VH-VL binders against o27280. Designs and how they scored, part 29

Target 1, 266 residues: o27280
Amino acid sequence: MDSMNVPEVLEIKRIVEESESVKTFIFSWDFRREVRPGQFVMVWDFRDEKPMSVSLIDPVRSEIGISIRRVGEFTDRVHGLSEGDLLGIRGPYGRGFELMGRDILLVGGGIGMAPLAALADEATARGMRVDALVAARTADELLFLDRLEAAGVNISTCTDDGSCGFKGFAHERLLTLEENHDMAAVCGPEPMMFQVMRILDERDVPAQLSLERYMKCAVGICGQCCLDDTGFRVCAEGPVFWSQELSRVREFGRYRRDPAGRRVPW

## First folded at step 17 (VH-VL)

Design uc6
Fold by ESMFold2, fold request of step 19:
Structure uc6 (fold): chain C 266 residues (1-266), chain A 119 residues (1-119), chain B 112 residues (1-112)
Amino acid sequence: as target 1 above (266 residues)
Amino acid sequence: EVQLLESGGGLVQPGGSLRLSCAASGFTFSSYYMSWVRQAPGKGLEWVSMISKSGGYTRYADSVKGRFTISRDNSKNTLYLQMNSLRAEDTAVYYCARLDDYSYGMDVWGQGTMVTVSS
Amino acid sequence: QSVLTQPPSVSGAPGQRVTISCTGSSSNIGADYDVHWYQQLPGTAPKLLIYGNSNRPSGVPDRFSGSKSGTSASLAITGLQAEDEADYYCQSYDRSLRGSWVFGGGTKLTVL
C-alpha cells in the first residue's frame, strides 16, 4: 500500500557490468513486498523517474537486481553511479508472467532478456525445461548467457551480424526450433515481438509478451501507458499480456508514443 | 476450507442461454488457473474450458467452442461460464475445478450445478 | 468419445487387488504428460485420488497407487473395501494441434 506512491531510497549494494551498455544494479529488498518476473519498478535518481524491469529476484539473499541499458540522459546518470550511492525505488508494479506446463520457450532481444532471466530462474526452480532464444545485434550484446547456462537452460543464440549463433533475426531462428513447448515468454524490440508472436500463434503456442510504453504514474490513472483500441493500461493491465489479448490491438508492432503522446513509427 | 461453489444451473430451452458462476474461498483465487468440467447424466467427465490466472488466456473443448465463454473476476473471487446457443447435448452437471498449471491436474472441485436443456 | 481408454468395469472381492488401466497415445501420456486419477462416489463430485502419475494427496491411503509406462497408466487398489465402490477416471493432457485436457471414459468398480 505505502510503496505505491513513495519511493524508498536504497543503497546500491553491487553493480554487475553485463555488457558495455548494460549494468545490473543490486539492492537489498524486503520480500514482504513480493516481486514477480515481468513486473517493473520505478527508479528515481532524484531528478527523473523511469520504469525498469527486474532481472534478479533472490528471496534467499534478500536481493533484487535491476538491469539498465544506457540509452539517454537518465540512464547515463545512473550508469555513472557507484556502489554505496542511492536510488529511489517504487513498486513493484504491473502484471508478471504466468507459468504454464513443463516446457517453456523464452525469446529475448537485447535488454528484453532481463525479465526473462528472472523468469528462467523461477521456471527452473519449479522443474520446468527451459529453452531460451537470446538475440542481439552482435555477440558482445548477448545478455545473461553464463547465468542461463549455469541454471541448465538450453540456449540458442542469434545475432544480426552472425558473430554468434544463427545469423539473422530471432523469428527466423524460431522457425528452425522444435515446436514442443507448453508456453512462451517474449520480450524485446516490439517489431521482433510482433514477428515472434505471429509464428507462435500459427503454432498454437500460448505466448505472453512484455510491452514497453511511456509511463508516468505507474498505477493506471494518468493514461500515458494506454494502448489504442482496447484501453489497456500497460502499467496496470500489463506490461505482460497474453497473445490472445494483443491480437486485437492495432498499434502493436506498428508505432509507439513519445512523452507528448505523439505517434512515432517503430 | 478451500471451497468452490457453483450456481446458476437450471432448466432452459434449446437455443437459450445461461450463465454459471463459481464462488471461490479459502485460497488466493487470482493465483490459480481454473477450469470447467461437465458430466452428462450417466456419462463420464468431459473437460469444457480453462482460463489463466489473469483471464487473458482461455481454451475450449471443440464441442463448445464459439458458444461458451469462460471468464473470471479476481476482485470477486468468481469464475463464470456464459453458455449460449444451448443444445440438448449440453445437459450435464457442470463443475468448476482448480487447475494445476504445472501438472495439469484438478485438485479442488465444486459440488456441481445441473443444467437441463429440453423443450 | 474418450481420448483415453479405460475398461468400463472391474470387480473384486474384499481384500483383493484390482487394477484399472488407462491407455493413451503418443500425443498425451506418451508425450510424458502426467496422469491423474479421480474417484467419484455415487451422487458426489469427483475427488483427486492420485496426481502426477503416482502421488497421493493427504488422506488417500497407500493401498491406492498409480504408475505410468509408455503410453499407458494404471491405478492399483489393494485390500479392497466396500467403500471403494465408485467410478474411477484417469485424466491427462493431449498436445495434438489444439491441445486439450482429456479424461478416460471411466471405470465402475464393484466390490463383490
Scores: ipSAE 0.802, ipTM 0.899, lowest interface PAE 0.9, mean pLDDT 89
Fold by OpenDDE, look of step 17:
Structure uc6 (fold): chain C 266 residues (1-266), chain A 119 residues (1-119), chain B 112 residues (1-112)
Amino acid sequence: as target 1 above (266 residues)
Amino acid sequence: EVQLLESGGGLVQPGGSLRLSCAASGFTFSSYYMSWVRQAPGKGLEWVSMISKSGGYTRYADSVKGRFTISRDNSKNTLYLQMNSLRAEDTAVYYCARLDDYSYGMDVWGQGTMVTVSS
Amino acid sequence: QSVLTQPPSVSGAPGQRVTISCTGSSSNIGADYDVHWYQQLPGTAPKLLIYGNSNRPSGVPDRFSGSKSGTSASLAITGLQAEDEADYYCQSYDRSLRGSWVFGGGTKLTVL
């Protein structure tokens, strides 16, 4: 019944090279179809289909952006595309982030910054004070720094190798930051998110976390993205979950399901 | 017209249970945080509980933690408050209120429903 | 007992100006959270009177005004009218109480 389930063939309007491995693909978008930070779309290159987070929402320019990290065959093909080329887009899907309060903390790791960048834009436009902890393995993998800075976000960086900012992991850096936030939004490697959530819970900071799972249908039918114990479908009830919800999910931070449905440790 | 309408109040014995409902109309219910506020007879206002838009996040006053459960059904535009292990001090008019998620003010109130806990 | 402190009662004659204070702390009003005021007429539900420290919702007369400074807030009513007789509550948010919405004890306004 929803037209959002019909893939639309869209022309790549612009490509932004975010890093050596990440590109943002910009598309014209009809905003009669609402899209929220934290939601995802299914990207179809006419051979395969993969879920990708929306990283840019610009109602003024009538554009959305999808940030894609080069990690496999599908993304290799997509990264080979040029402006003017076509992609199939269906969606958006899933539950996006909510905003609450005046002060928000964003904690992102690697490509996890994609949905958070979109959230940052919304939060700043709303007049919220935004702090962002941007984490990556190395300095060259830190994403959206210029964009966040331009939006008025207060940025802290951390890298595994110490090439930029705090040397260490996001949760370690978080321990050194002030505790006065009304809510937090988290997205990145699940082990990182798990540790960050624990700290935020101890601080009584409401947190939302965006999970990544293998998604096949994106409409809550196939069950490939189901979380153990709760039956939550990441594509339908998520990908954004409150920490209170994830506290009931045993597999969170421990393992995921592979395409064959087998448990795979993080 | 934006409106909240509480129901489910009544007389209950100590240790008993009661479920309140709040029907919302005139606005997109799922776009707002919601709260319960109560007022004992002749007393002031006391915040009881809040729930996020999706219902995935809840918070309670210390006085009701472990006994009350706030929930919502966005498909029915309805807010709920399950009250268990009721005590005499829970006697109050219970108001449903729409909560602003930025300023944390309550811009819409229901008429309230009276809950009386007595033997 | 209330996190926010209000005088229990204030009174004034018609046409006069009255002020209701709301005193908080560094963890609520002093933490730059907004203060809201509610009017509760006898036998009715509370009504939002002032939001965001000094803003009036539609339908609220301009003789009602709110202000905030430091750890305190104030509601001022000019040109006091008989229909203003009610209970008034200030409300804010307190981060130190595991994040709680907090009300003042309420002030009964009597129009003489």
Scores: ipSAE 0.911, ipTM 0.954, lowest interface PAE 0.5, mean pLDDT 95
Fold by OpenDDE, fold request of step 19:
Structure uc6 (fold): chain C 266 residues (1-266), chain A 119 residues (1-119), chain B 112 residues (1-112)
Amino acid sequence: as target 1 above (266 residues)
Amino acid sequence: EVQLLESGGGLVQPGGSLRLSCAASGFTFSSYYMSWVRQAPGKGLEWVSMISKSGGYTRYADSVKGRFTISRDNSKNTLYLQMNSLRAEDTAVYYCARLDDYSYGMDVWGQGTMVTVSS
Amino acid sequence: QSVLTQPPSVSGAPGQRVTISCTGSSSNIGADYDVHWYQQLPGTAPKLLIYGNSNRPSGVPDRFSGSKSGTSASLAITGLQAEDEADYYCQSYDRSLRGSWVFGGGTKLTVL
């Protein structure tokens, strides 16, 4: 087995409070191990292990960041940690985003902005024009706005309650935007991604979407993250998929499988 | 040395099929978008198809859409073009080319393989 | 026929300057997509000559230059040499054709 599958115990170097429910944990990273936006790592708190997207890639400082939303017992424990505390990290895993063209549209919802923030950094570094549609339920849940602005990203916000920017959903805001891009990257709630993908397909905009599924092994063996019919493993062939690939995935936007393997609605 | 080498060309009857291969060497194949470009005898260059690094995204010229399939095997550093329902107008030298994902230019070309569709 | 328009032929004497035009539209060159130029010597595969409107790859002499303005691009060759006799193609990207890579019809350069 590859040594990358053994968790490395790392010290939390810094913690950035992104919102009330989201924190970014920063670690020192040896970049001899390449990591790309859209890839994920398995975070181990010595009790449980969960997949988390990489939200910061900084080769200059030799750091990576992992943004974690507080949603359950595992994340509650992690959110209770302080700088200097330890976590186990193994990876990175999965297929990351590809960049194409000179301008890109990022569409993110909630914590889905985490991998897109990293992608924004890469895109801007390449000299691309980056537009970002950042969506959340409320203004307080909008993520990475200052970071994106500092990077020169053109931001459009969308909130369910209208507390900031466009009142409504991301796909509704997207319909009001007439400009097409060379490509798009999408990450967030799957119903959002599904609607956004449809719009982008109609506009002939190449799109990549990052899927979330229950992951156990992260190495394509256990099959818990396998998509029906296609056999795509989100941890191996994904989590980033092209819209052309997802067009073959019937379950996308419709249902997912829970840890017990049962079909559950979104 | 960066190199692309096409193979699989030949004579085929109308309605027939042919599969072209392009072997890449001298660079990290999986890090690049790839394209097929063809040139009919005595004619100009025509873009045929492109494929993303992972192979998850493909695009085709209208003239070949529905008949040709581009694919790649990164483990073998090989690009493919499956050509079905071939027509006389598909007769051409087929080049594989490395595609820049930002500028959309093609910086590396193979020597080409000749495909002749004739009864 | 070709999305980008080139003169079918140009000629010049050794040492002279020749120019090859490439005319596009608002959906390709006019949309600020880069123009690339390729040289194809007789019986050989195309070779990248100019990329990104005006950049020369390694090994390309400085007598070759590219420019872009509006919906058109131009390839200039100064100090024309016998070895420059070839076909030259411009290439860009067109967003109106569901995103297609487009070539000019090609220009045959004859050195007199």
Scores: ipSAE 0.937, ipTM 0.963, lowest interface PAE 0.5, mean pLDDT 96

Design zc4
Fold by ESMFold2, fold request of step 19:
Structure zc4 (fold): chain C 266 residues (1-266), chain A 123 residues (1-123), chain B 110 residues (1-110)
Amino acid sequence: as target 1 above (266 residues)
Amino acid sequence: QVQLQQSGPGLVKPSQTLSLTCAISGDSVSSDSAAWNWIRQSPSRGLEWLGRTYYTSKWYYEYAVSVKSRITINPDTSKNQFSLQLNSVTPEDTAVYYCAREYPRDYYGMDVWGQGTLVTVSS
Amino acid sequence: QSVLTQPPSASGTPGQRVTISCSGSSSNIGDYYVWWYQQLPGTAPKLLIYGNDRRPSGVPDRFSGSKSGTSASLAITGLQAEDEADYYCQSYDNSLSGYVFGGGTKLTVL
């Protein structure tokens, strides 16, 4: 490539507090540029740059929303910002979710519901029936329930502590759900996604799963986001993969790589 | 229903200014979610976007690079219309000129078009 | 010169499926939505497709759009005599900072 993507500096238009640890930052956006659910942007706070999933795509209001969980120094700094403050945004990047059929199942864990909330909006706008399994450790960490309800999504919840809905893990709840979906979209902790993928594969439900890996360039040049065995680049061929593609990836569900390239268990 | 009615001379001499007006009925030129475009069409070049204007808290203007040095698009809120001026015309500017509403702007495309005005640049 | 490349003509018989291609680049179709317009003889263009594959209200479902990489396609199934028209693709081009059109495809219904 002869050119580099440059962040556009945007004003934070609105902040929505989704939970104690998750905020959605909303910006004005030019929707001549394509944005699909499951794609990500690189968010630059003028010190560091990190990939974040798009959670709101609203072309009528010219608004894009980025949901960010507070998990470390970068996200702590961003959570300290207010409406009117500036962030750099470059993108979107990556392959988004592809919709098929008329009935879709969403399975989201924690912040993994962010790209699935955007997908739910698109699916309902296309007249699809949407079921969502929303998982968290506790009720206060279940994300986007009001938004999903307003969109007409049929919601099932599960929490590790049983404070809302099914007590247990998402894959345990999934075993008790109807098997009549045309496709599924999955995003959350990778061990959860691995278990969910196995169940969906046994049921012959086409599934797309969104992976997280360390990223620098976001355009497939530096190799930091590559998956073992296939050479798939999460930032270019993903972050959304079909379950068939992931079945060829030995690291999925077993380990990840840190910034130095070392294998680290999940 | 939204309608766009074009007016202006069909013959312009070389080096003069081409001026067209697009009158809007059923919508406002200052509509928060619309953009107002000019497009031209000729047998040799097909459809060619010239520029657009739109209002939010202020007026914004975008012009095609090919005509940027010569073009002005002016909204007029009191008459509910927008105009095109193209300076220093040559016979290569001979075309059918269209105005078009883009609503909502950006994603949804140009949903209402004027009927077109043939402008011939000739002595 | 059109930035987006379309075949200059296409033809089919009533009831057939016809596709019209639109070839661009990473500076336009690759990263930006595609729109399609139909222009009947002697009339202004009319919007057929927005957002790559969405139809405005009132456009028959036999018109469909798709996009792959830097190329887009308009498909017309159940071809009818009234479909005889010129068809234009449109996108936004980042390097030109503006909307760009294909050269148009004249569809003839035989």
Scores: ipSAE 0.773, ipTM 0.901, lowest interface PAE 0.8, mean pLDDT 90
Fold by OpenDDE, fold request of step 19:
Structure zc4 (fold): chain C 266 residues (1-266), chain A 123 residues (1-123), chain B 110 residues (1-110)
Amino acid sequence: as target 1 above (266 residues)
Amino acid sequence: QVQLQQSGPGLVKPSQTLSLTCAISGDSVSSDSAAWNWIRQSPSRGLEWLGRTYYTSKWYYEYAVSVKSRITINPDTSKNQFSLQLNSVTPEDTAVYYCAREYPRDYYGMDVWGQGTLVTVSS
Amino acid sequence: QSVLTQPPSASGTPGQRVTISCSGSSSNIGDYYVWWYQQLPGTAPKLLIYGNDRRPSGVPDRFSGSKSGTSASLAITGLQAEDEADYYCQSYDNSLSGYVFGGGTKLTVL
């Protein structure tokens, strides 16, 4: 096994409260090791281990950030930690986003904005024009707005309840946007991504989408994150997929496998 | 403009210690964003990284496994320089030695190099 | 015997596109960034590419880097006489706990 498969015990350097339910944990990083937006790490709290997307990549400060939403026992424990506390981090894993062209559209929902925020930083650093459609259920759940704005990203917001920006879903807002882009990156609830992908395909905009599936080993061995029919492993061939690849994945936007391997609808 | 100026003897006898110094101008050896490297180049071994030192609240040292037992890199904040000592040299240590800066450290590569110093190990 | 493998030589005519490959393994290029250096005769290496595909200030855009899997590549478009030099790739190797270089490629402009 590669050395990256052994968790490194890292000190939480800083914690950023992004929202009531989301915190970003900052760690020192050896930037000789490659880390790309869209890749994930396995976070170990010495009891359990969960995959988390990298949301901040700062080679100047030698820092990475991992944004975690409080959704269960593991994340509850992690959210109880303080600066100076320790976590185990192994990775990064998976295929990250590729940048192409001059203009990029980011479409993110909820915590799905985490990898996209990192991508936005890279894109802007490379001199690309970045438009971001940030979606959430309510205004207080919109993530990384100040950070994106500071990076020079053109932001459009969308909320289910209309508390901020467009009232409705991300794909509905996207239909109202006339401008086209050289490529798009999408991350969020899979039903959202499915609808967004359809629109982008109709517009002939190349798109990359980041999937979330139940993951155990993160190294392509256990097969628990395999997608039906294709045999794609989300941890190895993904989590970032091109729209053309996902067009071959029948389960995309339709169902997923739970930890027991059962087929459950979205 | 950042510059690195190397100095030291070009001839060393076998079993003796190779000593080189790299003087820094336009930057600080104790910059918390920089790393200071020694690299050597020979026809037989090509480019070979020997080690580096950098400061982040304290001094850190990283040495190549091939020379770890014989190498010492020392920063000198008073003179704003860093040195290389390689003990028990053999003819295989004959090479052009370079000092080089990383800034910022790790990601951005070695962006400034010294002029190089040919060191010949011969009796 | 360099850890990273490069072709010993490459050649091209002015205006031509040339590529220099750098082959590594999962212990280096597979997981770590790649850097490229240009070395003119009698001079110290000069940084050309960092972070796989980024150019420092002052490096012409006709130089480009790429990485895929355990291999990296340096591409030079619009080859010029002044590009005649040795080119080296660099990465970090976790098994050796240190920076590693390729054997270098001598580029001749015909």
Scores: ipSAE 0.946, ipTM 0.972, lowest interface PAE 0.5, mean pLDDT 96
Fold by ESMFold2, fold request of step 19:
Structure zc4 (fold): chain C 266 residues (1-266), chain A 123 residues (1-123), chain B 110 residues (1-110)
Amino acid sequence: as target 1 above (266 residues)
Amino acid sequence: QVQLQQSGPGLVKPSQTLSLTCAISGDSVSSDSAAWNWIRQSPSRGLEWLGRTYYTSKWYYEYAVSVKSRITINPDTSKNQFSLQLNSVTPEDTAVYYCAREYPRDYYGMDVWGQGTLVTVSS
Amino acid sequence: QSVLTQPPSASGTPGQRVTISCSGSSSNIGDYYVWWYQQLPGTAPKLLIYGNDRRPSGVPDRFSGSKSGTSASLAITGLQAEDEADYYCQSYDNSLSGYVFGGGTKLTVL
């Protein structure tokens, strides 16, 4: 009996090193419970708890994968773990991506490719055509390329420094790509997502974007994940939002809040 | 290809034990990806899941709360079968009993069913 | 008495579209996948839909499933005489720790 508010303690079955800074932790999972690409879990290391996106959904092997970038104290501790070690997992939570039509565009920046890799697997399994624009600061940070190629995804890459693919930002590369998609799914740095959303809106391509905010309860009762202007709770009404929902949100792409609640630029 | 063949008595007296066997061909009861289910069907109750068993590194068992105190499902790897035992039966246990494979388990549903065995509980 | 609620009957004429509903709760359909089974007279159930809306190989694409909130629906387009059968929805119920079924819907093709 697993509860959404109580972490289940699970053994790390396998660890995949995706890059020098990103690892995917794989666990056994009961797929009678619905898991959708774009949903998140709360990962508990017995000291602290952080939201992480699901990057692998494999009901055939009964495996779920969670990709984690090493960026601070919590993620440093988790990256120090080995196969056989334990983590607490609760969830999944939130609204995931919805698939529509026959042709989908994925636009991912950095670790934002994690939930989009899971979505790509589902889309190709449903017979959709999948184009992916994979963005990173540098070539060594481009994630999931081999996995996407194996799934038959048509990949375009860009890097800020030009070390692989198009030199520049994801939205600049997007301007040069074909406009014939039925929908798009976007996840990455919020400034990137804002610029990409503007282009997709001008093209009348329905877009879903995945946001990250501070989370405590993960079920929408504490209010810590609320967005300015609308009161949307990222953990309950998101983390995946339609572009039309985000167009009403003043903070999106413009600023974030520090621990003291001050507005600061991205 | 995969086939489930049921056997067992069709008439059981009240207070006795209902026992059925499901023989598996084309797959193994210890298959790492499968689960093995018992379901019953009656006009008054419709379809009712009774329980399942499956193997990974050890055997796992799940039983419906309504019968948990009376039910046992036993895998037998040497005969490649699994059985249902339901103790202390009453006429309310009269139903068509089905065994079913769930493969791969959890997400994919019950893809192969036995043909069913009518069990009547009557004096 | 079934945990999941289905209409006891449905009907349609050949070529038309028919929808069969399945109503549950947050302890089952709300958080758990939905399966559908077809049962022809005198036979065992046959898996028709898994994962809310996925079809096993060999199931015609005129059968489709969907889920919204705590409810699910099976749609049959291009209705054919051979579709006359009983249809059952299934989910997992966390409070009962087990699989649960709807009461079944008898579909008549007129």
Scores: ipSAE 0.763, ipTM 0.900, lowest interface PAE 0.9, mean pLDDT 89

